# Designs tried in a protein design chat: VHH binders against a6qnr0. Part 29

Target 1, 346 residues: a6qnr0
Amino acid sequence: MRLVHLDLKGAPPKVCYLSEIFPLFRALGANGILIEYEDMFPYEGHLRLLRAKHAYSPSEIKEILHLATLNELEVIPLVQTFGHMEFVLKHEALAHLREVARFPNTLNPHKEESLALVTAMIDQVMELHPGARWFHVGCDEVYYLGEGETSRQWLQQEPNSKAKLCLSHMEAVASHMRARYPTTTPLMWDDMLRDIPEDQLSGSRVPQLVEPVLWDYGADLDLHGKALLVEKYRKSGFSWLWAASAFKGATGVNQSLTPIEHHLRNHLQWLQVAGSVPADTLRGIILTGWQRYDHFSVLCELLPVGIPSLAVCLQALLHGDFAENVKARVENFLGISSLEEMSFRR

## First folded at step 6 (VHH; framework vhh_7ubx_2)

Design s68
Fold by ESMFold2-Fast, scan of step 6:
Structure s68 (fold): chain B 346 residues (1-346), chain A 122 residues (1-122)
Amino acid sequence: as target 1 above (346 residues)
Amino acid sequence: QVQLVESGGGLVQPGGSLRLSCAASGFTFSSYAMTWVRQAPGKGPEWIATIYSGGSTMYADSTKGRFTISRDNAKNTLYLQMTSLKPEDTALYYCARGYYRGSPDYWPFDYRGPGTQVTVSS
């Protein structure tokens, strides 16, 4: 699969804009979308406090899902359930669920109410996505895990560890999904799993419950290191894995490459990783597009800066390379005379 | 009580045009997606076009470029402008409340009108 990631934090695209870009995604070679809703999802009832003022309505979500279906795009919703929970934990009513009182980004995994909260969020999202084959539960960059008072006390007892704390919460969330939605497979970002030894991973139920998404946005990947990591996950009991790249947002460190060149190289490197692992290991790749705008709305007529990069990266993945003829196809598709003209656009 | 009443059908020659209307009552029209469906004698229903509450439109491949779906929320009325009509367009045309989910095996329309007959013949 080739998924385009939509980060909706603070700035939801209007439905009229999505009606224009979904056909474009399909034409470029995408066959799915990963929608990271955050506060743009129309949470209701006791979760109504989580919705932003300009969040989508339930009717608009249904329109988006139908537009995806007509464009042959598989929809995978993403709900953060551990880290990156600022939009949830910033609320005074929910501040007691923070791992560390001063930081609103990490959920306290020791409280029964924490699990009740995130599973209620999952349930409301699933209510509007009844046919979802996959559901992403986040779990990346769980900063400050283990630093709350309850966690510190718990960690002093043998044989407890931060890895066990992490895996316990992941297992609880994923078990809820598998029990209530037996045809939906949970996904999660892999960074919290990378340093956990194989024996601890296989000793948990997590490998039987989730498919991890290995992410790396660099222009040069450690191909051997990626192959070893994939092997560790397979030996731990994970049946399928995903890769994640970026088509925008991660180029500031290497000044010798243009942004488009950086992202193209990232995708070509992931193709090499895919070629070096056993067949039927990777389900697909997620092209991440991290959003930096904090505004509540976007203009329908505004083309995102990342579209030329997305076109280059999707076509490279679809064709297995980016030779001159593929480059010419992208230039023609975008209506430009040269990609070099677009390489310096902000 | 939800009611949908179609009008505007009739006999037209190949290459001609017709405009169908659907008058809706008994619900908040502006809050629902609306769809046109047709059924020829002895055949199953065929989805033609949907217009969503937000204004987005979707068309079946058989009608793209020839038919235009639109709505007037102030009048609670749905329209279908048909051009370049072919004998194959001969059918009973229904308006329906709801949207087509892209699958011919899933028919989620909860209300539809009695239909208006369109006959394309010389």
Scores: ipSAE 0.000, ipTM 0.116, lowest interface PAE 20.2, mean pLDDT 83

Design s69
Fold by ESMFold2-Fast, scan of step 6:
Structure s69 (fold): chain B 346 residues (1-346), chain A 121 residues (1-121)
Amino acid sequence: as target 1 above (346 residues)
Amino acid sequence: QVQLVESGGGLVQPGGSLRLSCAASGFKFSSYAMTWVRQAPGKGPEWIATIYSGGSTMYDDSTKGRFTISRDNAKNTLYLQMTSLKPEDTALYYCARGYYRGSGYWPFDYRGPGTQVTVSS
């Protein structure tokens, strides 16, 4: 699969805008979307406090799903359940669920209420996404895990470890998903798993419950290192893996490449990784479109950089390369005489 | 101070049914998730089912559809209704305060002494 990631924090696109760009995604070769709602999801009841003032309504979510179906785009919702919980843990009523009191980013995995909170969030999102085949539970960049008072005391007991704490929460969340939604497979970002030894991973139930998403947005990937990491995950018991690239975002401090060139190179490198691992290892690739400027609309960032980059990257993935004939197809599709006209200033 | 006491175990034929009870005292029962766990001879503890303070339930796949967890907050009692019992269900069953957090982490601060369930002819 080739999924376009929609990061909806701050400035979510209107449904009418999505009605225009979903056909474009399909035409460019996408066959799914990963929707990261954050506070734009219309949480209700005891979770109403999580909803932003300008969040989508339930009817708008249903319209988005209908538009995706019309354009043959598989929808995978994403709900953060461990790290990146600022939109949840910033609220005074929920501050007691923080891993570290002064930082609102990480959920305390020792509290029953923490699991109850994130599973309630998952359940409300699933209620509006009936039939979702995959659901992304986040779990990336779990900063300060192990640094809270409860965790520090727990970690003093043998044989407890930070890796076991991390895996236990992941397993609890994924087990909830599998038990309540047996036809839905949880996904999670892989960064918290990368440094966990194979024996500890295989000793947990996580490999049987989730499909990890290996992310790297660089123009140059460590191909050998990626192959070894994939092998570790497979030997640990993971059945399927996903890759994640980026079609927009920071290109690094040493800008020898234009943004479009950087993102194209990232995708060509992921194609090399895919070619170097056994067949039926990778389900697909997620083209991430992180919202970097939360005071800008999604349209503002997508139009000047995102759409041309996305077109180049999707077509490179679809055709397996970016030879002159593929480049000509993208130029014709975008209505331009040369892709060099679309590059941002260096 | 906190006490959990299981009852209802015994010898049962394959295909039979049993209902386990766990009497809780020393804490506000209605405010806590409660869990059933079993330990077979020579094996480590295995999570079976959790019922949260709000009433929602979660089950291990091996028992889903055969076992039903429930609670009576007025009586401070946790139940496990077991049906279609198999020899593989033979174990010491105990209740625990708390919810399952996955392998490698045993989150339960209190558990009962257990009640033995033996499934044989």
Scores: ipSAE 0.000, ipTM 0.206, lowest interface PAE 15.9, mean pLDDT 84

Design s7
Fold by ESMFold2-Fast, scan of step 6:
Structure s7 (fold): chain B 346 residues (1-346), chain A 121 residues (1-121)
Amino acid sequence: as target 1 above (346 residues)
Amino acid sequence: QVQLVESGGGLVQPGGSLRLSCAASGFTFSSYAMTWVRQAPGKGPEWIATIYSGGSTMYADSTKGRFTISRDNAKNTLYLQMTSLKPEDTALYYCARGYYWGSGYWPFDYRGPGTQVTVSS
């Protein structure tokens, strides 16, 4: 699959805009979307406090899903359940669920109330996404895992470890999904799994429950290292993996490449990785479109600004490279005279 | 209507050579990456090689140095030149549109019916 990631942190596109761009995504070669709602989802009842002032209504969510169906785009919702929980944990009523009192990034995995909270969030999102084949539970950049007082005390007891703590929470969340939604497969970002030894991964139930998404947004990937990481995950019992690239944001500092050149190179490198791993290992690639690094950060780049890069990257993936004929096709899709002019302006 | 038709399979001795062809129709052949995939008896499909629209190539480690993927855009034809064949190369060989991406039961949106290659003495 080729999924476009929609990062909705603090700035939801209007439904009328989505009605214009979903046909474009389809024309460019996308066959799905990953929607990271954050506080733009219309949470209700005891979770109403998570809803931003300008969040979508349930009717608007249904309209978005209908537009996706009309354009043959598979929808995968994303709800953060461990790290990047600022939009949840910033609220005073929920601050007691923080791993570290000073920082709203990480959910405390020792409290039963923490699991009750994130499973309730998942359940409300699933109510509006009936028939979802995949659901992304986040779990990336859990910066403060193990740093809270309860965790520090727990970690002093043998045989406890940070890896066990991490896998325990992931297993609890994924088990809830598999039990309640047996036709829905949980996805999660892989960074918290990268450094966990094979024996610890295979000793947990996590490989039987989730499909990890291997992300790297660099212009030059460690191809050998990626192949070894894929092999570790397969030996640990994971049946399927996903790749994730970036079409906007995440270019880093001191780069000599334009943003479009950086993102194009990233996608061509992921094609090299795909060619170096065993057949039927990767389900697809997620083209991430980050709008903010976290809930409190400034906006990096709005979706409309990233459309030329998205077109270049999707067409490169579809055709397997970016020769002059593919470049001409992208220029025609976008109604522009030259991508070089757009690269200098954006 | 997209169609892919493989040919050139057969029985060959270990150490021998064989050339497979795939005739493509119903799409702009020169605009797509093309892939060879094989399936041995009792095994899942195994990616062998991909050639991108611009001509760059990628190979599975098991076949690198022994197999060569190529294309003739004027004839809408994909080729796989196989050398130093081993009994382990025995499989049905499929031509497929696109590059290696798992997305379900069969990873490619279009593939041919396959051509049988048997390596035996």
Scores: ipSAE 0.000, ipTM 0.280, lowest interface PAE 12.2, mean pLDDT 85

Design s70
Fold by ESMFold2-Fast, scan of step 6:
Structure s70 (fold): chain B 346 residues (1-346), chain A 121 residues (1-121)
Amino acid sequence: as target 1 above (346 residues)
Amino acid sequence: QVQLVESGGGLVQPGGSLRLSCAASGFTFSKYAMTWVRQAPGKGPEWIATIYSGGSTMYDDSTKGRFTISRDNAKNTLYLQMTSLKPEDTALYYCARGYYRGSGYWPFDYRGPGTQVTVSS
């Protein structure tokens, strides 16, 4: 699959705008969307405090899903369940669930309330995504894990380790999904799994429950290192893996324009990785589009600014290279005479 | 307790080279992505480079080809080799634990006190 990641943090695109860009994604070669809602999802009941004032309504979510169906785009929702929990843990009512009291980034995995919270979030999102074949539970950049008082005490016991703590929470979340939604497979970012020894991964149930997403946004990938990492995951019991690249938001803070060359190189390198692993290993590639917020940006780097890069990257993936004929096709599709104009200035 | 201590900064002429080091302690260094960030006088922090736990690297376009990030897991040390230095590279350089997605905020839980690099004739 070729998924376009939509990062809805801060300001969600209007549904009428999505009605224009979903056909564009389809035409460029995308066959799915990874939607990262954060506080833009219309949480209800005891979770109502999590939604932003300008979040989508339930009817708007249903309209977005209908638009995706019309454009033959598979929708995969993403809910963070471990790290990147600032929109949840910033609330005073939920601050007691922080791993470290001073930092709202990471959920404390020792509290039963933590699992109850994130599974309730998953359940509300699934209620509006009844046909989801995959669901991404996040679990990247679990900063401060092991540094809270409860974790430090727990880690003093000999059989316990940070890896076991991490895998325990991942297993609990994924087990909930598998049990309650048997036709939905959980995905998670792989960075917290990369350095866990094969024997510890094999000893957990995580490989049987989730499909990890290996992400790297660099222009030059360590092909040998990626091949070894893939082999470790397969030997650990993971059936399928995903790759994640970036079409915007991942090249550096000094860039005022989407640097097409960097993102194109990233995608060509992932094609090299895909070619070096067994054919039944990777389900697809997620093209991530991270939003930027700075103190001067009323409008963060909006998706329209990233469209030329997205077009280049999707077409390169679809055709297996970016030869002159593919470049000409992208230029024609975007209605421009040269991609060089898009890479330099307005 | 987590500590990151940078060294290797100093005064260098335009076109010169410097090698920065960051000594890490208090955590399992090999399991974390590590990042270099700089802050010039009167400006906000600027991401320079990240090296992931698996060894892959990522650079800001302004430093690509001039700077090389590397690590020595046996010594718990992060490095930044800087070449073809320019006056605009003058800044306080910080070592940080974690990686940068380009998300526009700094999720790093720890960073060092920094080492000053001044490029002047």
Scores: ipSAE 0.000, ipTM 0.168, lowest interface PAE 17.8, mean pLDDT 84

Design s71
Fold by ESMFold2-Fast, scan of step 6:
Structure s71 (fold): chain B 346 residues (1-346), chain A 121 residues (1-121)
Amino acid sequence: as target 1 above (346 residues)
Amino acid sequence: QVQLVESGGGLVQPGGSLRLSCAASGFTFSRYAMTWVRQAPGKGPEWIATIYSGGSTMYDDSTKGRFTISRDNAKNTLYLQMTSLKPEDTALYYCARGYYRGSGYWPFDYRGPGTQVTVSS
C-alpha cells in the first residue's frame, strides 16, 4: 500500500479542501491515508476536554470517510497512546497521568487510569471508523519513559527494565484492540523497538499483536542496517512490517540535493530496502507529511513544495523508479515544463 | 550510560565562526538521528538542525546557509560548523538524540549539558 499521512494537529483542513485533495492523492497513486486527528477529533463525554474549539463534528468525520471511499483510499486512523500526548496531558485534570510531572508528552504506564484513558480514546475513534482494517496506536518518541518516580522505583526491582516497561504498555494497548476489534490490526512506530533485543521482543506478546512501521526520512539510508533490523523483527515473531518515508520537510542548505531530490532519494532508498527483504515482509509504505503549526498553515507548506514532492515520491513508488518517462509524467501532471522550475524551500 | 558531551563554544565576534562537537557514548551512535538545539536566555529551546543515521540533513530557516551539521560515526561524534555568526545566535547549544517534528515541546530522551556560544563585539 501507499498511504499519505495527514497530520491534523492545530489546523484542521475544511472538508471541502479534502474533497479536492483526495482525488489528487488517488491520481498520484495513493491507495490509502493515515489520519492523525489529535485534538481535531470530536471526543465526547469525559473526553470532551480533549476536543479543540474547531475540531471536526462526527458528521464531518463521516463525510471525510465517505470522500475517502469515493476515491478508493483506505483510511487508517492514528491515536497516540504513549508519547506525543501533549494535547491530552496539557490539561490540569489529566496532569497526574504524566510520566514526568514537568513534561506533558509521555503517559505514565504504571497507572490503570492511563490505560483507561487511551483505550477510551481508541474506542471513540473506532466508533466512527468501524470498518478500519488497521489502527495506528503511535508509541513513538516516548522520551521520558522510566524517569518518573513510580518508574524509577519499579526499575530497581529484578527483572524489570525499560524495555519490559515499554513492551508491557504496548501489549496492554494492543491487547485491548485485538480483544474488542478482532478484525483491526494495531500499527505502531518502531523506534521504541529498535534497540530491544530479539529475545525480549519474542518473549513479549507484542509481535503477535502489532505490525511495526519502520520510519527513516533520510536521503541515504543504512540499507544493510535496515535489512538486519527487518530480520530481527521477523525473527522476533512480527508477521508484517510497514515502511515510512517523508514527502516534505526542511533540507540542508549546503547539500547538493533540493527538498524534492531529498525526498525522492528517501523513497528510492526504501525501494532498495523492500527489494532486499522477503516479498511477504513489507505491507506498504506511509509517506509522512509532518506539520509545523507554529506559524505555517497546511496550505502554505503543501502549495509550493509539498504537492510536487508528493507527486514525485508517489509516482516513483508506483513505477519502481524515477526514469525520464516517470519524470515527464509528473511534469505533465503538475503542468510544468521541468521540475527544475519548482521552488525548493517553502 | 547514554552520555552526550558538547564542546567548542566560546566568545566570538559578529561574522566569526565556531565549530561545536558532541561526543556520544553508551549507545550505537550510527543508528540514531542526532540534533542540535539552542536556548537563548529567557526563551524556549529552538531546533537548529538534524542529521539522520544515513547522513541526510535538515535545517531551520534561521540558520540557512550559515550552519552545517555533520557526523563521524567512527568517532561517535556530532559536529556543528557555524559561520557568519550574529548576536542573535548567542545561546546555550546542546546536542540531542533523535529529531524534532513540531510537537511544541522538546521530546529528546537524551541531551548534553550544552556549550555556551556568545556573539558580541
Scores: ipSAE 0.000, ipTM 0.213, lowest interface PAE 15.0, mean pLDDT 83

Design s72
Fold by ESMFold2-Fast, scan of step 6:
Order: sequence, then C-alpha cells, then structure tokens
Structure s72 (fold): chain B 346 residues (1-346), chain A 121 residues (1-121)
Amino acid sequence: as target 1 above (346 residues)
Amino acid sequence: QVQLVESGGGLVQPGGSLRLSCAASGFTFSNYAMTWVRQAPGKGPEWIATIYSGGSTMYADSTKGRFTISRDNAKNTLYLQMTSLKPEDTALYYCARGYYRGSGYWPFDYRGPGTQVTVSS
C-alpha cells in the first residue's frame, strides 16, 4: 500500500479542502491515508475535554470517510496511546496519569486508569471508523519511560526491565483492539522496539498482535542496518512490517539537495530496502507529512511545497523508479514544463 | 533508559563560534536520527537541524550555512558546530532522539535543562 499521512494537530483542513486533495492523492497513486487526529477528533462524554474548540464534528468525520471511499482510499486512523500524549496529559484532570509529573509526554503504564483512558479513546475513534482494517496506536518516542516513582520501584525487582514495561503496555493496548475489533490490525511506530533483543520480543505477545512501522526520513539510509532490523523483527514473530518515509517536513534543505530531491531520494532508498528483504515482508509504505510547530496552517505548508513533493514521491513508488518518463508524467500532472523550473521558483 | 545530556553552551560575541555536544546512552545510537532544537526567551521551540542514521542532514532556513550537525556513532555523541553567531541565536539548545515533528511541549520535556547559548557583546 501507499498511504499519505495527514497530521491534523492544531488546525484541521476544512472538509471542502479534503474533497479537492483526496482525488489528487488517488490520481498520484495513493491507495490510503493515515489520519492523525490528535485533539481534532470530536471526543465525547468523559473524553470531551480532549477535543479542541475547532475539532471536526462527527458528521464531518463521516463526510471525510465518505470522500475517502469515493476516491478508493483506505483509511487508517492514528491515536497516540503511550508517547506524544501532550494533548491529553496537559489537562489537570489527567495529570496524575503522567509517567513523570513534570512532563506531559508519556502515559504512566502502571495505572489501570491509563489503559482505560487510551482504550476509551480508541473505542470512540473506532465508532466513527467502522470496518477499519488497520488502526495505528502510535507508541513512538516514549520519553522518560521508567523514570516515574512507580516505575523506579518496579524496575528494582528481578526480572523487570524497561523493555518489559514497554512491551506490557503495548500488549495491553493491542490485546484490547484484537479482542474488541477482531478484523482490525494494530500498527505502531517501531522506534521503541529497535533496541529490544529478539528473545524479549519473541517472549512477549506483541509480535502476534501488531504490525510495526519502520520509519526513516533521510536521503541516505543504512541499507544493511535496515535489513538486519527487518530480519530481527521477522525472527521475533512479526508477520508483516510497514515502512514510513516523508514527503514533507520542517523548513530546511540538505546542503547538496533541494527539499524535493531529498524526499525523492528517501523514497528511492526505501525501494532499495524493500527489494533487499524477503517477499511478503513489507505491507506498504506511509508517506509522512509532519506539521511544523509554528505553522500558519496545514494548507500553507501543503500547497506550495508538499503537493509537488508528494507527486514526485508517490509516482516514484508507483513506478519503482524516477526515470525520465515518470518525471514527464509528474510534470504534466502538475501543469509545469519542468521540475527544475519549480525548484528554482520555490 | 534513554538519556541525552547536552554540553558546550556559553557566552560568545556576535560573529563567534561554539560547538555543542550531546552524549547519548541507553539505546543503539546509530539506529536513530538525531535532532537539535532551541528555545529562545519568551518564544516557542524551534527546530534547528536533523542528522539521519545514514548521515544525511537537514537544516532550518534560519541556520543553514552557519550551523553544521554531525555525529560520532563510536562515541554515541551528537554535535552542533555553530558559526557566525547572532544575538538572535540566543537560546536554550536541546538534543533529541529521532525526527522533529513539532510539539509544543517537546523541548520542555527533554532530559536535563539543555545547554544555554548566549550571544552578546
């Protein structure tokens, strides 16, 4: 699969804008979207405090899903359930669920209430995404895990470890999903798994419950290192893996590459990784489109830079290369005489 | 336990140079992208530079050409070489494991207080 990631934190694009860009995604070769709602999801009831003032309504979410269906885009929702929980844990009412009291980033995995909170979030999102085949539970960059008072005490006991703590929470969340939504497979970012030894991974139930997403946004990838990491995950019992690249990021340029060239090269490197691993290993690739912290809006970032980069990257993935004929197709689709012309006009 | 400890900050004159270091422990350093972020007094966090596991780099427009991010995988250390420093570069500098995705709380939540860089006469 080829998924376009939509990071909706802060200010969600209007549904009418999505009605314009979903057909474009399909035309460029995307066959799915990964939607990261954060506080833009219309949480209700005891979770109402999590929604932003300008969050989508339930009817707007249904309209977005209808638009995705019309454009043959598989929808995968993403809910952070461990790290990157600032939009949840910043609230005074939920501060007691922080791993470290001073930091709102990481959920305390020792509290029964923590699991109840994140599974309730998952359940509300699933109510509006009936029939979702995959659901991303986040779990990246779980900073300060193990540093809370409860964790420090727990870690003093043999055979407890931070890896075991991490895997136990991941297993609890994924087990909830598998039990309640048996046709939905949880995904998670892989960075918290990268340094866990094969024997600890295979000793957990995590490999049977989730499909990890290996992410790297560089123009040059450590191809050998990626192959070894993929091999470790497969030996640990994971049946399918995903890759994640980036079609946009923060403002900036590589010293030797334009932003579009950097992102294109990232995708070509992931194609090399895909070609070097066994068949039936990678389910797809997620083209991530992270929002800048201080942006005006997602529209201002996506239109001038993101769309041309996305077109180049999707077409390279679809055709397995970016030869002159593919480049000409992208130039024609974007209505430009050359990509070099676009690079110079920035 | 992932630990990142910044050092090398200080007081420098405009036009001067500084080299920041970040000592990493508790993970396989070579498997991760590494990032520098700064926060100026009264402002939100600003992404500065990222170096990916394969060695490629990206820079914020405000610092490209003046700052150089690098890494030493044998020493588990991230570096930021800063040149042609301006008063506007005055900030608390943080290192992070991974790609910067823009979070309002991210720099406040890093291990340790970062390393302070002050550019003044």
Scores: ipSAE 0.080, ipTM 0.592, lowest interface PAE 7.7, mean pLDDT 85

Design s73
Fold by ESMFold2-Fast, scan of step 6:
Structure s73 (fold): chain B 346 residues (1-346), chain A 121 residues (1-121)
Amino acid sequence: as target 1 above (346 residues)
Amino acid sequence: QVQLVESGGGLVQPGGSLRLSCAASGFTFSTYAMTWVRQAPGKGPEWIATIYSGGSTMYADSTKGRFTISRDNAKNTLYLQMTSLKPEDTALYYCARGYYRGSGYWPFDYRGPGTQVTVSS
């Protein structure tokens, strides 16, 4: 699968804009979308406080899903259930669920309300996604895990560890999904799993419950290291894995490449990783499109400026390379005479 | 000693309404999640609704839109407002200290003796 990731935090695209770009995604070779709703999902009832003032309505969500269906794009919703929970934990009514009182980033996995909160969020999102084959539960960058008072006390007892704490919460969330939605497979970002030894992973139920998404947005990947990590996950009991690249947003510190060149190289490197592992290992690749926030600037939508990069990256994945004939095809899709001209504008 | 005592059950006609109460004593009520569970004749226990210490609520699909769970921490009392009652709602209803995790895990350390609700066929 080739999924385009839509980061909707704070500034969601209007439905009319999505009606224009979904056909383009299909034409470029995408066959799915990963929708990261955050506060743009129209949460109701006791979760109504989580929705932003300009969140989509339920009818707008249904329209978005209809547009995806018309363009043969599989929809995978994403709900953060552990880290990156600022939009939830910033609320005073929910601040008591923070792992560390000062930081609204991470959910306290020991609180009885924590699991109830995130499973209620999942359930409301699933109600509007009844046919979802996959559901992403986030679980990346769980900063400060283990540093709250309850966690510190729990960690003083043998044989408790941060890895066990992390895996326990992941197992609880994934078990809820598997039990309630037996045809839906949970996905999660892999960074919290990378440094956990094989024996500890094998000792948990997590490998039987989820498909991890290995993310790396660099222009130069450690190909051998990625192959070893994939093998560790397979030996731990994970059946399928996903890759995640970036077509915009997270270009990092590499100053020798243009943004388009950086992202293209990232995708070509992931193709090499895919070629180095058994065929029935990677289910697909997610092209992430992170919404950028600048402390001194108004939040801007990056997707319109990311389209040339997306076109290059999707076509490289579809054709297995980016030779002159593929480049010409992209230039034709975008209605431009040269990709080099576009890169000068970014 | 922890005590949970349900009341408000009875015979009611289909389409009717009923309000159940659960009086709690022997613990700091406001700091605990509270749950309503029912058990129909010949069936296992079915989770109905949970209200957490922070005020969040969760409902079983069979009762969403018809039942409302609430609490009065000053009175140490849990409530279940039932509307549009159906014959299928006939069961022994009991309150429990704790929450339902959705995976069949029932961490209820105390539950009441129950109050019978019968919806006439």
Scores: ipSAE 0.000, ipTM 0.101, lowest interface PAE 23.0, mean pLDDT 83

Design s74
Fold by ESMFold2-Fast, scan of step 6:
Structure s74 (fold): chain B 346 residues (1-346), chain A 121 residues (1-121)
Amino acid sequence: as target 1 above (346 residues)
Amino acid sequence: QVQLVESGGGLVQPGGSLRLSCAASGFTFSHYAMTWVRQAPGKGPEWIATIYSGGSTMYADSTKGRFTISRDNAKNTLYLQMTSLKPEDTALYYCARGYYRGSGYWPFDYRGPGTQVTVSS
């Protein structure tokens, strides 16, 4: 699969705009979308406090899903269930669920109320996504895990470890999904799993429950290291893995590349990783489109600014490289005479 | 204008070897991933091996250790070296432009007419 990631933090695209870009995604070679709602999802009942003022309505969500279906785009929803919980844990009513009182990033995994909260969020999202084959539960950048008072006391007892704490929460969330939605497979970002030894991973139930998404947005990837990491996950019991690249976002230290050149190189490097691992290992690639929070006017237009990069990256993935005839096709899709004009200016 | 022409097929006994070639024209060969696909009578196409523009390779489990995909960019030619051939390898072998990654999607925009490989005693 080739999924386009939609980061809806801050200023979500209007449904009428999505009706214009979904056909474009399909034409460029995408066959799915990963939707990261955050506070733009219309949470109800006891979760009503989580929705932003300008969140989508349930009817708008249904319209978005209808548009995806019309354009043959598989929809995978994403709900953060461990890290990146600021939109949830910033609320005074829920602050007691923080791992560390000072930081609203990470959910305290020791409280039964924590699991009840995130599973209720999952259930409400699933109610508006009937038939979803995959559901992303986040679990990236779980900062300060183990630093809370309850965790510090728990970690003093053998055989407890931070890895065990991390895997325990992941297993609880994923088990809820598999039990309640048996045709839906949970996905999670892989960064919290990377440093966990194979024995500890295989000793948990996590490999039987989830498909990890290996992410790296660099222009130059450690190809050998990626292959070894894939091998470790396979030996740990994971059946399928996903890759994640970026079509927009931070380009890092190599300032000699234009943003489009950086993201194109990232995708060509992921193609090399895919070529070096066993067949039937990677289910697909997610092209991430992280939003920037640096300018008010930019928040409403981040996706249109990223369209040239997305077109280049999707077509490179579809054709296995970015040769002159593929470049010409992208130029035609974008209505421009030359990609050099875009690269020079951006 | 894109053309792919396979050659090198034939009759071979079990345990034998064959080297297939694919001559490419009408595009910049070195910029594309190239793939071998086979199809036995009455069956659907089966992906065999891919070689990316950078030289990395990927193989189907049924052929790993027995088949080697390679390319010569100066000659615009793709190769498949087949060893330890089995009756089950009997098929029409196609050269295709593009790659297969195990995702269930076949992004081949062009393929040749094929070359027949028959493995029998």
Scores: ipSAE 0.000, ipTM 0.110, lowest interface PAE 20.3, mean pLDDT 83

